# Ledger of designs, part 36: VH-VL binders against MLP-like protein 328 (MLP328)

Target 1, 151 residues: MLP-like protein 328 (MLP328), of Arabidopsis thaliana (Mouse-ear cress) (q9zvf3)
Amino acid sequence: MATSGTYVTEVPLKGSAEKHYKRWRSENHLFPDAIGHHIQGVTIHDGEWDSHGAIKIWNYTCDGKPEVFKERREIDDENMAVTFRGLEGHVMEQLKVYDVIFQFIQKSPDDIICKITMIWEKQNDDMPEPSNYMKFVKSLAADMDDHVLKA
Key: E = the ipSAE of ESMFold2; O = the ipSAE of OpenDDE; V2 = 0.75 times the mean of E and O plus 0.25 times the DockQ between their complexes.

## First folded at step 20 (VH-VL; framework fv_remtolumab_arm2)

Design g7 (from e5 with heavy chain G105A; at its last look DockQ between E and O 0.90; V2 from the best seeds 0.90)
Fold by ESMFold2, look of step 20:
Structure g7 (fold): chain C 151 residues (1-151), chain A 119 residues (1-119), chain B 107 residues (1-107)
Amino acid sequence: as target 1 above (151 residues)
Amino acid sequence: EVQLVQSGAEVKKPGSSVKVSCKASGYEFRTYAIGWVRQAPGQGLEWMGWIIPIFGTADYAQKFQGRVTITADESTTTAYMELSGLTSDDTAVYYCARYGPTRWAMDVWGQGTTVTVSS
Amino acid sequence: EIVLTQSPDFQSVTPKEKVTITCRASQSIYKYLHWYQQKPDQPPKLLIKYASQSFSGVPSRFSGSGSGTDFTLTINGLEAEDAGTYYCHQSSRLPYTFGPGTKVDIK
């Protein structure tokens, strides 16, 4: 039985892949304003808002439950992709590996997708697969869409 | 109701250490950071460091790096701050405070612990 | 480390008048700036979080504004019980820091 895996999903978004990418790549400080029901705060542990290798700490609510998460950021400008590599938090009590890649792909002049790839490994056989976290990050991308369009 | 209750006042000799406790209640202790702030008599507030209990590790202000240790015990919902190598300049009130659910603001404060360092 | 400065250091103010306190950050902290009130011999109390959001139970005479590097706390109609010291605090990046404080006395 597999105790690790990869989830992939696509979230249809509107507008410019570049604008969406910039929001996720460089402007995480805006997330509490934009999607404050999901994300209650973000703070820099190390690096800058827009730097590769930055470490950030997130307060968020998943299924009505407040959680905290520390991640290291990786930036791939060629592919308009950002990676959140899980370091600490509620998620890491369930998972040894939790890496989430958000890639923004222009499909037509006004339509994009956010391709979300989640690479994961359970802490042990008793842990659930992280489908609830995949649902959560999918909702973050979907709900951010409206606020990027306003910018 | 969210509360932070700190240990009592301490009188210490130079060169010794002090360990202040901060008992938390009324919220999910492991999820929210507890920060430590001190205030010398007639002076302003100094941020010393913090811990997010579920992470199990602390971060410190540069001024205190190397002589402060901040820990958390989830089973007793208690945070601790230990300051070593005390001098008279460490005479202060030491506060713990919780970072609340939104925006990383300190929304609940302990009553303070007076530490007096005298020869 | 982000340095916060405050102005003025001290104000002596007639009751019912407006108090304005500024806080300046050495680099952008967006809106991650919080205001605390400390009355004599008491712990600090949160007044305003995230530049402009009033904390629960805070009188409406207190308001905050600003973004980036320049922030203002306003007390519109000072009351006697508002005497004390006001601190700004940033939580944009670790290590967190406080401003040096602004003492407000009643004339």
Scores: ipSAE 0.884, ipTM 0.941, lowest interface PAE 0.6, mean pLDDT 94
Fold by OpenDDE, look of step 20:
Structure g7 (fold): chain C 151 residues (1-151), chain A 119 residues (1-119), chain B 107 residues (1-107)
Amino acid sequence: as target 1 above (151 residues)
Amino acid sequence: EVQLVQSGAEVKKPGSSVKVSCKASGYEFRTYAIGWVRQAPGQGLEWMGWIIPIFGTADYAQKFQGRVTITADESTTTAYMELSGLTSDDTAVYYCARYGPTRWAMDVWGQGTTVTVSS
Amino acid sequence: EIVLTQSPDFQSVTPKEKVTITCRASQSIYKYLHWYQQKPDQPPKLLIKYASQSFSGVPSRFSGSGSGTDFTLTINGLEAEDAGTYYCHQSSRLPYTFGPGTKVDIK
């Protein structure tokens, strides 16, 4: 049983890496409308909606359970990557470290890959590995595809 | 049914403190924020602060920073608002309300607690 | 903080007429604007959430519109029971804030 680790997965998406990156970087306010079955709300605790270092609070549903999450955002425009640094919430009761990175990479004119990296460390040995949360974030990326394409 | 039930009316002297309770029921208490809003007689609504119980720490409007303390007791699913250094300007009805899964709107309100500050 | 303003401060309206209340934010709040109705000696009640979504149980005569900084609450065909004060509220950014309110009376 691992006490810490890094999950990496690639989610195939359609269209433009720039459009997807823009959605995750600067258009988080659209998430409840785009993927409401996953995300029910988001608000700014500190900073601006599209600012590096901003703190946001999210209401979401994971495995059928309503949860809340506070994160600090990091923006890497050079690599089209956004990082969610976990601060507080249900997932942070299980994990001491919870960092999720979404990177968007153009592979062909019509196809992109969302590379998701999840860095995690358990609060203690009794906590489960966050495989369910990796599944969750993969679903977020995948389900956002249709909405981005329609935009 | 989601309900918020607040404690009874309070009469306080200037300089004292008041602590109002808000008992929540009918939903997952830990997950959703409880906000506190007050209304002076004949005046509008004033946002004081809120707490998301699972976080355990509250956020406050700057006007009340250092004078208000909002807490949440998960074991009793009760939120509290304590206001110190009371003056006559603090005479108001104080409401608690839930920020529900409704795009961060306050969808359920307590009945209000009248706090009167007088010499 | 985000400052909300409302217009008008007061309206006296004949039943069945249209009522329009506006709310303006000092900066963009996207659609994170909500409308509340309050009657004397009662707590506020949620009418419209997220700019244009009617809350459960709210009569169809109530509607909301707008995005960014300018928002409108409309009552199509005012009823006597609609007398009260209406407040806008933003939840885009902490600290959350309210508008000053608009009082609506029935002629």
Scores: ipSAE 0.907, ipTM 0.948, lowest interface PAE 0.6, mean pLDDT 96
ESMFold2 (binder alone), look of step 20: mean pLDDT 94; pTM 0.952

## First folded at step 21 (VH-VL; framework fv_remtolumab_arm2)

Design i1 (from g4 with light chain S92T; at its last read DockQ between E and O 0.97; V2 from the best seeds 0.94)
Fold by OpenDDE, fold request of step 22:
Structure i1 (fold): chain C 151 residues (1-151), chain A 119 residues (1-119), chain B 107 residues (1-107)
Amino acid sequence: as target 1 above (151 residues)
Amino acid sequence: EVQLVQSGAEVKKPGSSVKVSCKASGYEFRTYAIGWVRQAPGQGLEWMGWIIPIFGTADYAQKFQGRVTITADESTTTAYMELSGLTSDDTAVYYCARYGPTRWGMDVWGQGTTVTVSS
Amino acid sequence: EIVLTQSPDFQSVTPKEKVTITCRASQSIYKYLHWYQQKPDQPPKLLIKYASQSFSGVPSRFSGSGSGTDFTLTINGLEAEDAGTYYCHQTTRLPYTFGPGTKVDIK
């Protein structure tokens, strides 16, 4: 059993990489409305909604279970990438390191990909690998597509 | 049924501390924040702080920083609010309330705990 | 911190009349604004969450609207039992804050 690792996946999306990046970078306040079946709440703990280094708290549902997550945000405008650095929450009970990077890349005028990178390290050898969380974050990216396109 | 039941009324002297308890039941205690709000006689609601039990650490309003301690005991599903250095200005009804699973409204409230500070 | 103000501070209303209470935020809080009703010697009760979503068990005469910085609680046809103080509350960012409250009396 692996004690640490990096998951990488690409999610095909439609439209503009800039619009998707903007949603994840600066419009997190819209997430409960956009993908309410995944995200039920979000609040700013520190910083601003669109600030690098900001700390946010999320209420979400993963595998049918309500959970909470506290993260520190990193913003990379040059690469249109946002990083969620895990600080506290249900997932952090299992993982010592939990960093999720969403990068949006324009492939054609109407098609983009969201490259998701998940860097993880278990709290201990008895903890499970976070494959379910990778599936979860993939679903977030995918389901946000419709809402971004309608905006 | 989701319920929050608070400890009984307190009468304290200036300079002392008070610790109010809030017993939660009917839901997953670790997941949802418990906020503390006080109300002085004839005054409005004042947010003091909150704790998300699974985090283990609380956040406070600046006014109460260094004087208030909010904790959560998962084994008893009880949240606590301890306020030290009491003065007459701390005379108030203290409420605990749960921030609900959707959109962060305080959907369930305790019955309130009256704290009276007098010489 | 985000400062919330309310208007009016107090109003006395005849039963069946429409009541309008306004809450204004010092900065945009999007829709993270909630309304509470408090009656004497009782804890507050959640009426409206997220600007316009009625909480379970709340009579249909209560409604909320607004986004950004300006919000409104409306009581369409005030009932005698609606006497009390109404508070707005923001949860967009810590520290959370309350409005000063609006007291509604029945004539």
Scores: ipSAE 0.944, ipTM 0.962, lowest interface PAE 0.4, mean pLDDT 97
Fold by ESMFold2, last read:
Structure i1 (fold): chain C 151 residues (1-151), chain A 119 residues (1-119), chain B 107 residues (1-107)
Amino acid sequence: as target 1 above (151 residues)
Amino acid sequence: EVQLVQSGAEVKKPGSSVKVSCKASGYEFRTYAIGWVRQAPGQGLEWMGWIIPIFGTADYAQKFQGRVTITADESTTTAYMELSGLTSDDTAVYYCARYGPTRWGMDVWGQGTTVTVSS
Amino acid sequence: EIVLTQSPDFQSVTPKEKVTITCRASQSIYKYLHWYQQKPDQPPKLLIKYASQSFSGVPSRFSGSGSGTDFTLTINGLEAEDAGTYYCHQTTRLPYTFGPGTKVDIK
């Protein structure tokens, strides 16, 4: 259908927005332990775990299929948001633009969400819309919740 | 089973190049990194670089930057390492190894390729 | 570039005794530390991945521990076949690096 677009969803979370943001901003090294059925590995290509502009490589399982992904990280502390900007990998064979923004919002003491925005453009009209990747990233946020809560 | 089979031993002259092949089988070649590691006689292991075939680009240790080229051919499921400007210091056994599906342990190794540089 | 050091460089150990090998990283690598065994004229073999996870087929006498900068490989009850050189390897950041190795001989 569309050749480009933006998906937006909200994932309800427990605990504090600050702890969730810290995990996604600064503690990606913990992801294989926390959500190892999704994320099997992560390594730093350039920069540090917590630096704006860092480049990381991820090994994950999406829809039962192993994939690998290289991304540039963007950090927005004012909005408690991180962006995964797609550079290379299985997803980039389908998409020429793949940017995923995770924003952590404390609406009230007991009402916390992760707002996920996926900005995408297909490589060509024959490629599917990336609904499977949206489902995947929603699952990452949802499943990380328990580990952040217990930390 | 997952296997990595390397090309045979080489004897090379100083100043020349060597290209070692690493034929992979038994897994999805494009998805997992292959690293190259060398070992000079009596010495330890030295990481040279790696390639994730679907990326099509390699990353190198600083020591080898500019002298080594690592490539992968998905159609033949074969990785290559080419080292140029050989000196006697490059005499070593060269290994390829796959980074495994979880936590990237190097879980499968090639048998090694001995490269001897002598005039 | 992350520097790994190992201690000791060499040890000679009687069978059935405990072997302890340490690996120290120049900066935190969390659990992204792997251990390899190499016997003469053979490629290295993976023993322990991710600081403490035994690879398939590795005898239970081998164990790994540690996190951050200090890591230990332990052989609880050395067997003659365990003679060889042991290397640590980090995968937290590129370029990856190996420790210099620890040679273990049987007495």
Scores: ipSAE 0.911, ipTM 0.954, lowest interface PAE 0.4, mean pLDDT 94
ESMFold2, look of step 21: ipSAE 0.875; ipTM 0.936
ESMFold2 (binder alone), look of step 21: mean pLDDT 93; pTM 0.951
OpenDDE, look of step 21: ipSAE 0.912; ipTM 0.951
ESMFold2, fold request of step 22: ipSAE 0.894, 0.888, 0.897; ipTM 0.941, 0.938, 0.943
ESMFold2 (binder alone), fold request of step 22: mean pLDDT 93, 93, 93; pTM 0.950, 0.949, 0.946
OpenDDE, fold request of step 22: ipSAE 0.943, 0.943; ipTM 0.962, 0.962
ESMFold2, last read: ipSAE 0.887, 0.899; ipTM 0.937, 0.947
ESMFold2 (binder alone), last read: mean pLDDT 93, 93, 93; pTM 0.950, 0.949, 0.950
OpenDDE, last read: ipSAE 0.943, 0.943, 0.943; ipTM 0.962, 0.962, 0.962

Design i2 (from g4 with heavy chain R103K, light chain K31R; at its last look DockQ between E and O 0.90; V2 from the best seeds 0.89)
Fold by OpenDDE, look of step 21:
Structure i2 (fold): chain C 151 residues (1-151), chain A 119 residues (1-119), chain B 107 residues (1-107)
Amino acid sequence: as target 1 above (151 residues)
Amino acid sequence: EVQLVQSGAEVKKPGSSVKVSCKASGYEFRTYAIGWVRQAPGQGLEWMGWIIPIFGTADYAQKFQGRVTITADESTTTAYMELSGLTSDDTAVYYCARYGPTKWGMDVWGQGTTVTVSS
Amino acid sequence: EIVLTQSPDFQSVTPKEKVTITCRASQSIYRYLHWYQQKPDQPPKLLIKYASQSFSGVPSRFSGSGSGTDFTLTINGLEAEDAGTYYCHQTSRLPYTFGPGTKVDIK
């Protein structure tokens, strides 16, 4: 029933916050290899792979459906946070605003938390809430854990 | 089966425009990019641009900026490439191709459209 | 744009010999390099995707390797039907680009 909102969730991960942050900040090119069942492709539309303000296009599978997403990246090294600002794609047909923030916080020497914040606004009242996309991004963070640890 | 079927050969005069069509079938058209590649006689492949139908806007190689227009019609699952200001240097076979679901290159190609520009 | 170069430009090979084609990028493209085979009067066909993954239906004699800026296509035991031109293609960054191609003839 809400037309806009903010989802917040925490995903427990292992290892180093810095390693996880580095993966999401600067190593997006590894995503198809690491979590290919979620991400099938990524390419740079504008900017550099690890640059603030870069525009990337993603091919991914959400709820068994292939989709495409264009986003503008924001990097916050101070807080180890990466922001995906939605520009175009399947999700943007439903949402006017779609910003996903991944923040990595070290909790103990071997444990971290990935705080995911999803800011969203519907295109109109008939669109569904993006709970499925929140589930999707949570799964991305969780499934990346094993691959970061092996690196 | 995924298929791309292009329009027939074209013979054009210098200064004119050509519009080549690429009918796609067998997959979710709006999700996957269609690229356009041309090949002059005896020459290599040249990337011209692409369009992701759901985005509705295309990206082009700088060489063709301002002269090429790539569009997609979701209702007919057809992509188009229009090239204006034709010269003899534009004589080539023009291909459309789908960038596969894994974004790992162009996995399906049209049969090609020969465009001949001559006085 | 990212410039791709290939070596050699032309190669005439006896059947069953090993063929090696190199593709180099002007900057790192990680593994976003693909190989195409084109025979006369045919559209290109995807041969190797993502540097080293064989596309469906591609004979095992074809293999790809490399990452970053240097890539290699290998044909282990050239067959007569392998005559054609091979192109590398990068999809790391727009605009996408092709290598100039390597023509392989059969002696």
Scores: ipSAE 0.918, ipTM 0.954, lowest interface PAE 0.5, mean pLDDT 96
Fold by ESMFold2, look of step 21:
Structure i2 (fold): chain C 151 residues (1-151), chain A 119 residues (1-119), chain B 107 residues (1-107)
Amino acid sequence: as target 1 above (151 residues)
Amino acid sequence: EVQLVQSGAEVKKPGSSVKVSCKASGYEFRTYAIGWVRQAPGQGLEWMGWIIPIFGTADYAQKFQGRVTITADESTTTAYMELSGLTSDDTAVYYCARYGPTKWGMDVWGQGTTVTVSS
Amino acid sequence: EIVLTQSPDFQSVTPKEKVTITCRASQSIYRYLHWYQQKPDQPPKLLIKYASQSFSGVPSRFSGSGSGTDFTLTINGLEAEDAGTYYCHQTSRLPYTFGPGTKVDIK
């Protein structure tokens, strides 16, 4: 029934929080090679690949459906967190607010957590809660894990 | 089968505008970008801009900023490119092309529309 | 804007020989570089996407390589039908750009 909310989950990953953070912060160009079944392309609309405030466009497949998404990123190096702030795309037809925060936290020398926070608000009461998008972004983090570990 | 079919050849006077249509079929029109590329006689390819229809806004090469307008109509699955303030330098073949589902290759091209600007 | 340059501007080649065309970008475009072939009075056709991935139906004599700023298109065993102009195109960042083209002719 809620028209807005916040989902939080933790995805256990292996290796270095700094290397995982670098992938999400600065190396999005590698996503189609690493997790191409999820992400088919990323391109820069505005700014640079590694800059705060950059705008990027993503082609992705969620539940077998090809979608496109434009986001402005916010970079928080102090907390090793990057926010994808939703601007346009299929998800924005369902949601007027869609912000996804990926934070990387070192738990031990070889174990980290990716804490994913999704802040959302429906376009109207008839729209579903974005649980499918939460499952999708969890899968991105989980599937990227072995690609960073092997790098 | 994915197809792009463009409007017919145009002869225009200097100072006027031209609007070229690009009718798309065989794929999910709103999700994939259509780019516009021109080629003057004996010259190379020149990227003009693109639109992803679901976004409703276009991006342009700096050279054409202010003179070109690219739009998309989801109900007719048709993209448009309008170029204003025509001069003889704008005499060219104008192509539309779709950026494919992976890695953004332009995998389907329209047949081209010849625009001739003369007095 | 990212500038693409191509070398050579023109190449006249005996049939069955190897053709090599280079494309250089003014900054890294990683692997977001695509190659097109254009024959006279025809629209361009996609040959290679993402630096090295052959498009469906493209003969195996065509291959691409490279990443970052330096890219190569190779035709290994030129055939008469391969005469035309070859363009590189980057999709790493907007606005997108084309190289100036390389014309390949039969000797």
Scores: ipSAE 0.850, ipTM 0.928, lowest interface PAE 0.8, mean pLDDT 94
ESMFold2 (binder alone), look of step 21: mean pLDDT 93; pTM 0.954

Design i3 (from g4 with heavy chain R98K, light chain K31R; at its last look DockQ between E and O 0.54; V2 from the best seeds 0.68)
Fold by ESMFold2, look of step 21:
Structure i3 (fold): chain C 151 residues (1-151), chain A 119 residues (1-119), chain B 107 residues (1-107)
Amino acid sequence: as target 1 above (151 residues)
Amino acid sequence: EVQLVQSGAEVKKPGSSVKVSCKASGYEFRTYAIGWVRQAPGQGLEWMGWIIPIFGTADYAQKFQGRVTITADESTTTAYMELSGLTSDDTAVYYCAKYGPTRWGMDVWGQGTTVTVSS
Amino acid sequence: EIVLTQSPDFQSVTPKEKVTITCRASQSIYRYLHWYQQKPDQPPKLLIKYASQSFSGVPSRFSGSGSGTDFTLTINGLEAEDAGTYYCHQTSRLPYTFGPGTKVDIK
């Protein structure tokens, strides 16, 4: 099994790439309302809700287990991509590198793809690959779709 | 049963330090933040700072930056708050409180530790 | 830091009447506001989280509302045991802050 790698997947979504991007880029305060069974809280550690380089702390449930996560985000408006760079938390006990890129791509007038790229490296050879976290972030994107469409 | 038990009352001289302990039980200590809040006699609540034990680092209110140190020991499930350079203005009850997972409410509070700084 | 203000500072209320307490934030905190009750010589207790969600075991006479910068705690039918001081607390961004408190006495 690999000690580092990159997972890539595409999640088909509906509507506007710009609206989906805005939700993930700027409106994380809505996540507990929209997908509260996944995300129970988000708070700003540093920066603003919509700023490049902001640091946020997330409380979420993955496979029935409460976890906490601290990330610095990078914003790429040209590609409608936001990167969550892992800093601290349960994920970082398993992984020394955990970067998740959400990119929103308009395919047709009403169809978009959320391309999720997860760049990872294990803390050591005994740690599992982060397939559970890839499953988790896919479900976040899929479940958020309905709430963005209703906005 | 989730509970936070704090160390006993202290009387301190100006210029000294105080370190208050907060023993946590009944929940996964490393996952949930512990905050520290003080209340001077007849006054309101002041947020001092917090720590999420799994992160190993604390965040502080600006008023206390440089004077307060908050730490956590996972092996004993105990958080600590140390305040240095004490003056009579630091006479207060000091609380620890656990943040819950949902929307960050402080759902369990310690009994409080009275610190008296006398001239 | 986000400043929270509360109104009124003090309120003396006849039993069974309605109590309304407001909290205002210096900038939007969305719904990341929580209400605590503190009785004399006791630690605070959580009443309402996330602007409007009652905490476990809280009597139904307590409710919260609001979002953004303006929030209200309502006690609909005040009981003698409700005398105490009520604080709002924001968790939208660090460092977190408390409001100055509203004291409620029974008339």
Scores: ipSAE 0.839, ipTM 0.923, lowest interface PAE 0.8, mean pLDDT 93
Fold by OpenDDE, look of step 21:
Parts: structure tokens; C-alpha cells; sequence
Structure i3 (fold): chain C 151 residues (1-151), chain A 119 residues (1-119), chain B 107 residues (1-107)
């Protein structure tokens, strides 16, 4: 079994890549209201909401369990990509490396793709692969679509 | 049901330390922050600090830095607040409180622990 | 740190009257302002979260409004049981801070 890996998936979305990117880049405070069944809270621990290098803490529900995640944000405006670098939390007890990248690509005037890349490394060989977390982040991207469109 | 049960009243001498416990139950202890707030007699609420158990690190108000230590024991789902160098100004009711999801405020409170510092 | 102020400090009100309490922040705290009610010899209770969201079990006569630096707690028709001290609390930036409190008495 793999001790590390990279998951890549594409989630089809509607509308503008810029709007979706803006939501994930600068409007994280809207997440609890938009997708509250996934995200219950988000806070800035260090930095500003839309700042590169900011530290954020997330309260979320994964597989029916409440969890918490601390991440360092990286912003790539040129590629409309946002990186969540895992620092602490439930997932980090299993993984030594947990980086999630959301990139928004315009495919047509009304259709976009959210490319999600998950880079992971287990804490040890006994830990499971993070396939459930990949499913989770995919669901975040997908469920945010309706809310971005209504904005 | 979510509950926070604090340790009993304390009477301390100046210069000593006090350690108040807060036993949490009814929720995932590791996930949600526990804050400490004190209230001197006839005074308002004063935020002291908080801890997110799974992180194991606490943040403190500057006023108490170097004098307060907030810890959490996951095995017993108990949070602790230790305050050293006590003076009469530290006489107060000390509360622990559970935070909701981050930045939701404190939704469940302990019953409070009276700490009296006197010669 | 962010300093919160409240107005008024004290208010004596006849039952069924409208009560308005203001909280002001020294800098913008967006909507990360919460209201607590505290009765004598009791711990505080959360009333309003995120400036305007009522906490579970809170009577509808309580409401909150505002954003940025100016916030208001309104009690529309004060009941005798509403006597107590009300505090605003910000969680926008560490260290978190409380307002000085507003004491509400019943005439």
C-alpha cells in the first residue's frame, strides 16, 4: 500500500472561474452559511482573510464526525489557485503531509472546472489513505456551486 | 447534553498558585475550544485565554501572559487553568466555557469557581 | 487589543418597554460580535451570535443588529425575567474582549 501520493480530480462547475476563485480565496467567511452541512466555522488565527500565508482554523464535519483543521493559505492569483497546507488537526494526526490545491479553470463561457490536487503522506504505515478526505473536498467544491451562482 | 463542571471554591494566600479544573462532557472534547473568563466581585467579564484541545496550545490575553497556563487533558476531557503569583486583585469567579464552531462565541458555561485571595 | 464600549451603563425600565443597548468597537470587527446575558450568581448565557443570529432557546423579543463598529441589542418588550447585565463580546481578533456591560433593572 502507498505511504504517500497525489490525488487529482476535476469537479465540473457553472459560471465564472473568477467568482469561484474569489469565494475560495477571499470569502471563506461565507462558507458556514453557504455549505453549513460541511463547514460549521472558520476563523483567522493569523493574518487576514485574503492574505497569502494566513493561518485559518476550520470546523467541519467529515463522515458524520466533527473535526478541526488548521491550515496555511497560499494564493496564486495568476493561476487562480488556492492552496491549503495542513498544519494541525484531525487529518494531520493521520497524515504528515496534507496539501489541498483548488484551481479554477474556465472551460466555456458558462462552464468551469475545479481541479483539486491533494498531496499526502502518511504519518506511518498503519494510517489509512485519505480517500475519504478527497471525497470530502470534492463535495465542498460541488456544493458551493449553487451558492456562487446565486451571488 | 453538553456540560462543563468546574472544581470547587479556592482560598489562596498571596503569592500562591491556583489550578481550576473544568470537566467537559457531552461532545467531542478535542474539537472545540475551551475559554476561561473571570469576573471580579461587582465587575465585568474578563477574557483570559482559550485552548483547542487537539492542538494542545493555548492563547492568552496579554495581561495574563507569563502567569496563566491553560491545558487540556483529552483522556479525562478536562481543561485546566492555572494562575500563579496570586494577589487580592485575582479574587474573582472563574468560568470555563465551551466555544461553538470557531468565532461563534461561548455557548455553554461552567458553573464558575470562586477564588479568594487574602492574607 | 480591540476595545468595546457599551451604552448605557445602567438602565431602569418598566416592563413591556423597549430596551436598546449599544456596543461599539475601537475598530471594525465585521460581524464577530456576540451578546451575553448574566443574572446574579449565574454564569453568562449566550443570546446573540454573529451580531444578529439568535441562539437556541432565546425568546424572540431579543434581537441583534449592526456590523463593523456599531452594534445594537434590542429587547422588544422587556419582561421581568430579563433583569440582568448584558455584555457584548468580540471574537474578530485575539485577544478576545468583552464590553463593560449594561445593567438592566426592572422598575
Amino acid sequence: as target 1 above (151 residues)
Amino acid sequence: EVQLVQSGAEVKKPGSSVKVSCKASGYEFRTYAIGWVRQAPGQGLEWMGWIIPIFGTADYAQKFQGRVTITADESTTTAYMELSGLTSDDTAVYYCAKYGPTRWGMDVWGQGTTVTVSS
Amino acid sequence: EIVLTQSPDFQSVTPKEKVTITCRASQSIYRYLHWYQQKPDQPPKLLIKYASQSFSGVPSRFSGSGSGTDFTLTINGLEAEDAGTYYCHQTSRLPYTFGPGTKVDIK
Scores: ipSAE 0.621, ipTM 0.883, lowest interface PAE 1.0, mean pLDDT 95
ESMFold2 (binder alone), look of step 21: mean pLDDT 93; pTM 0.952

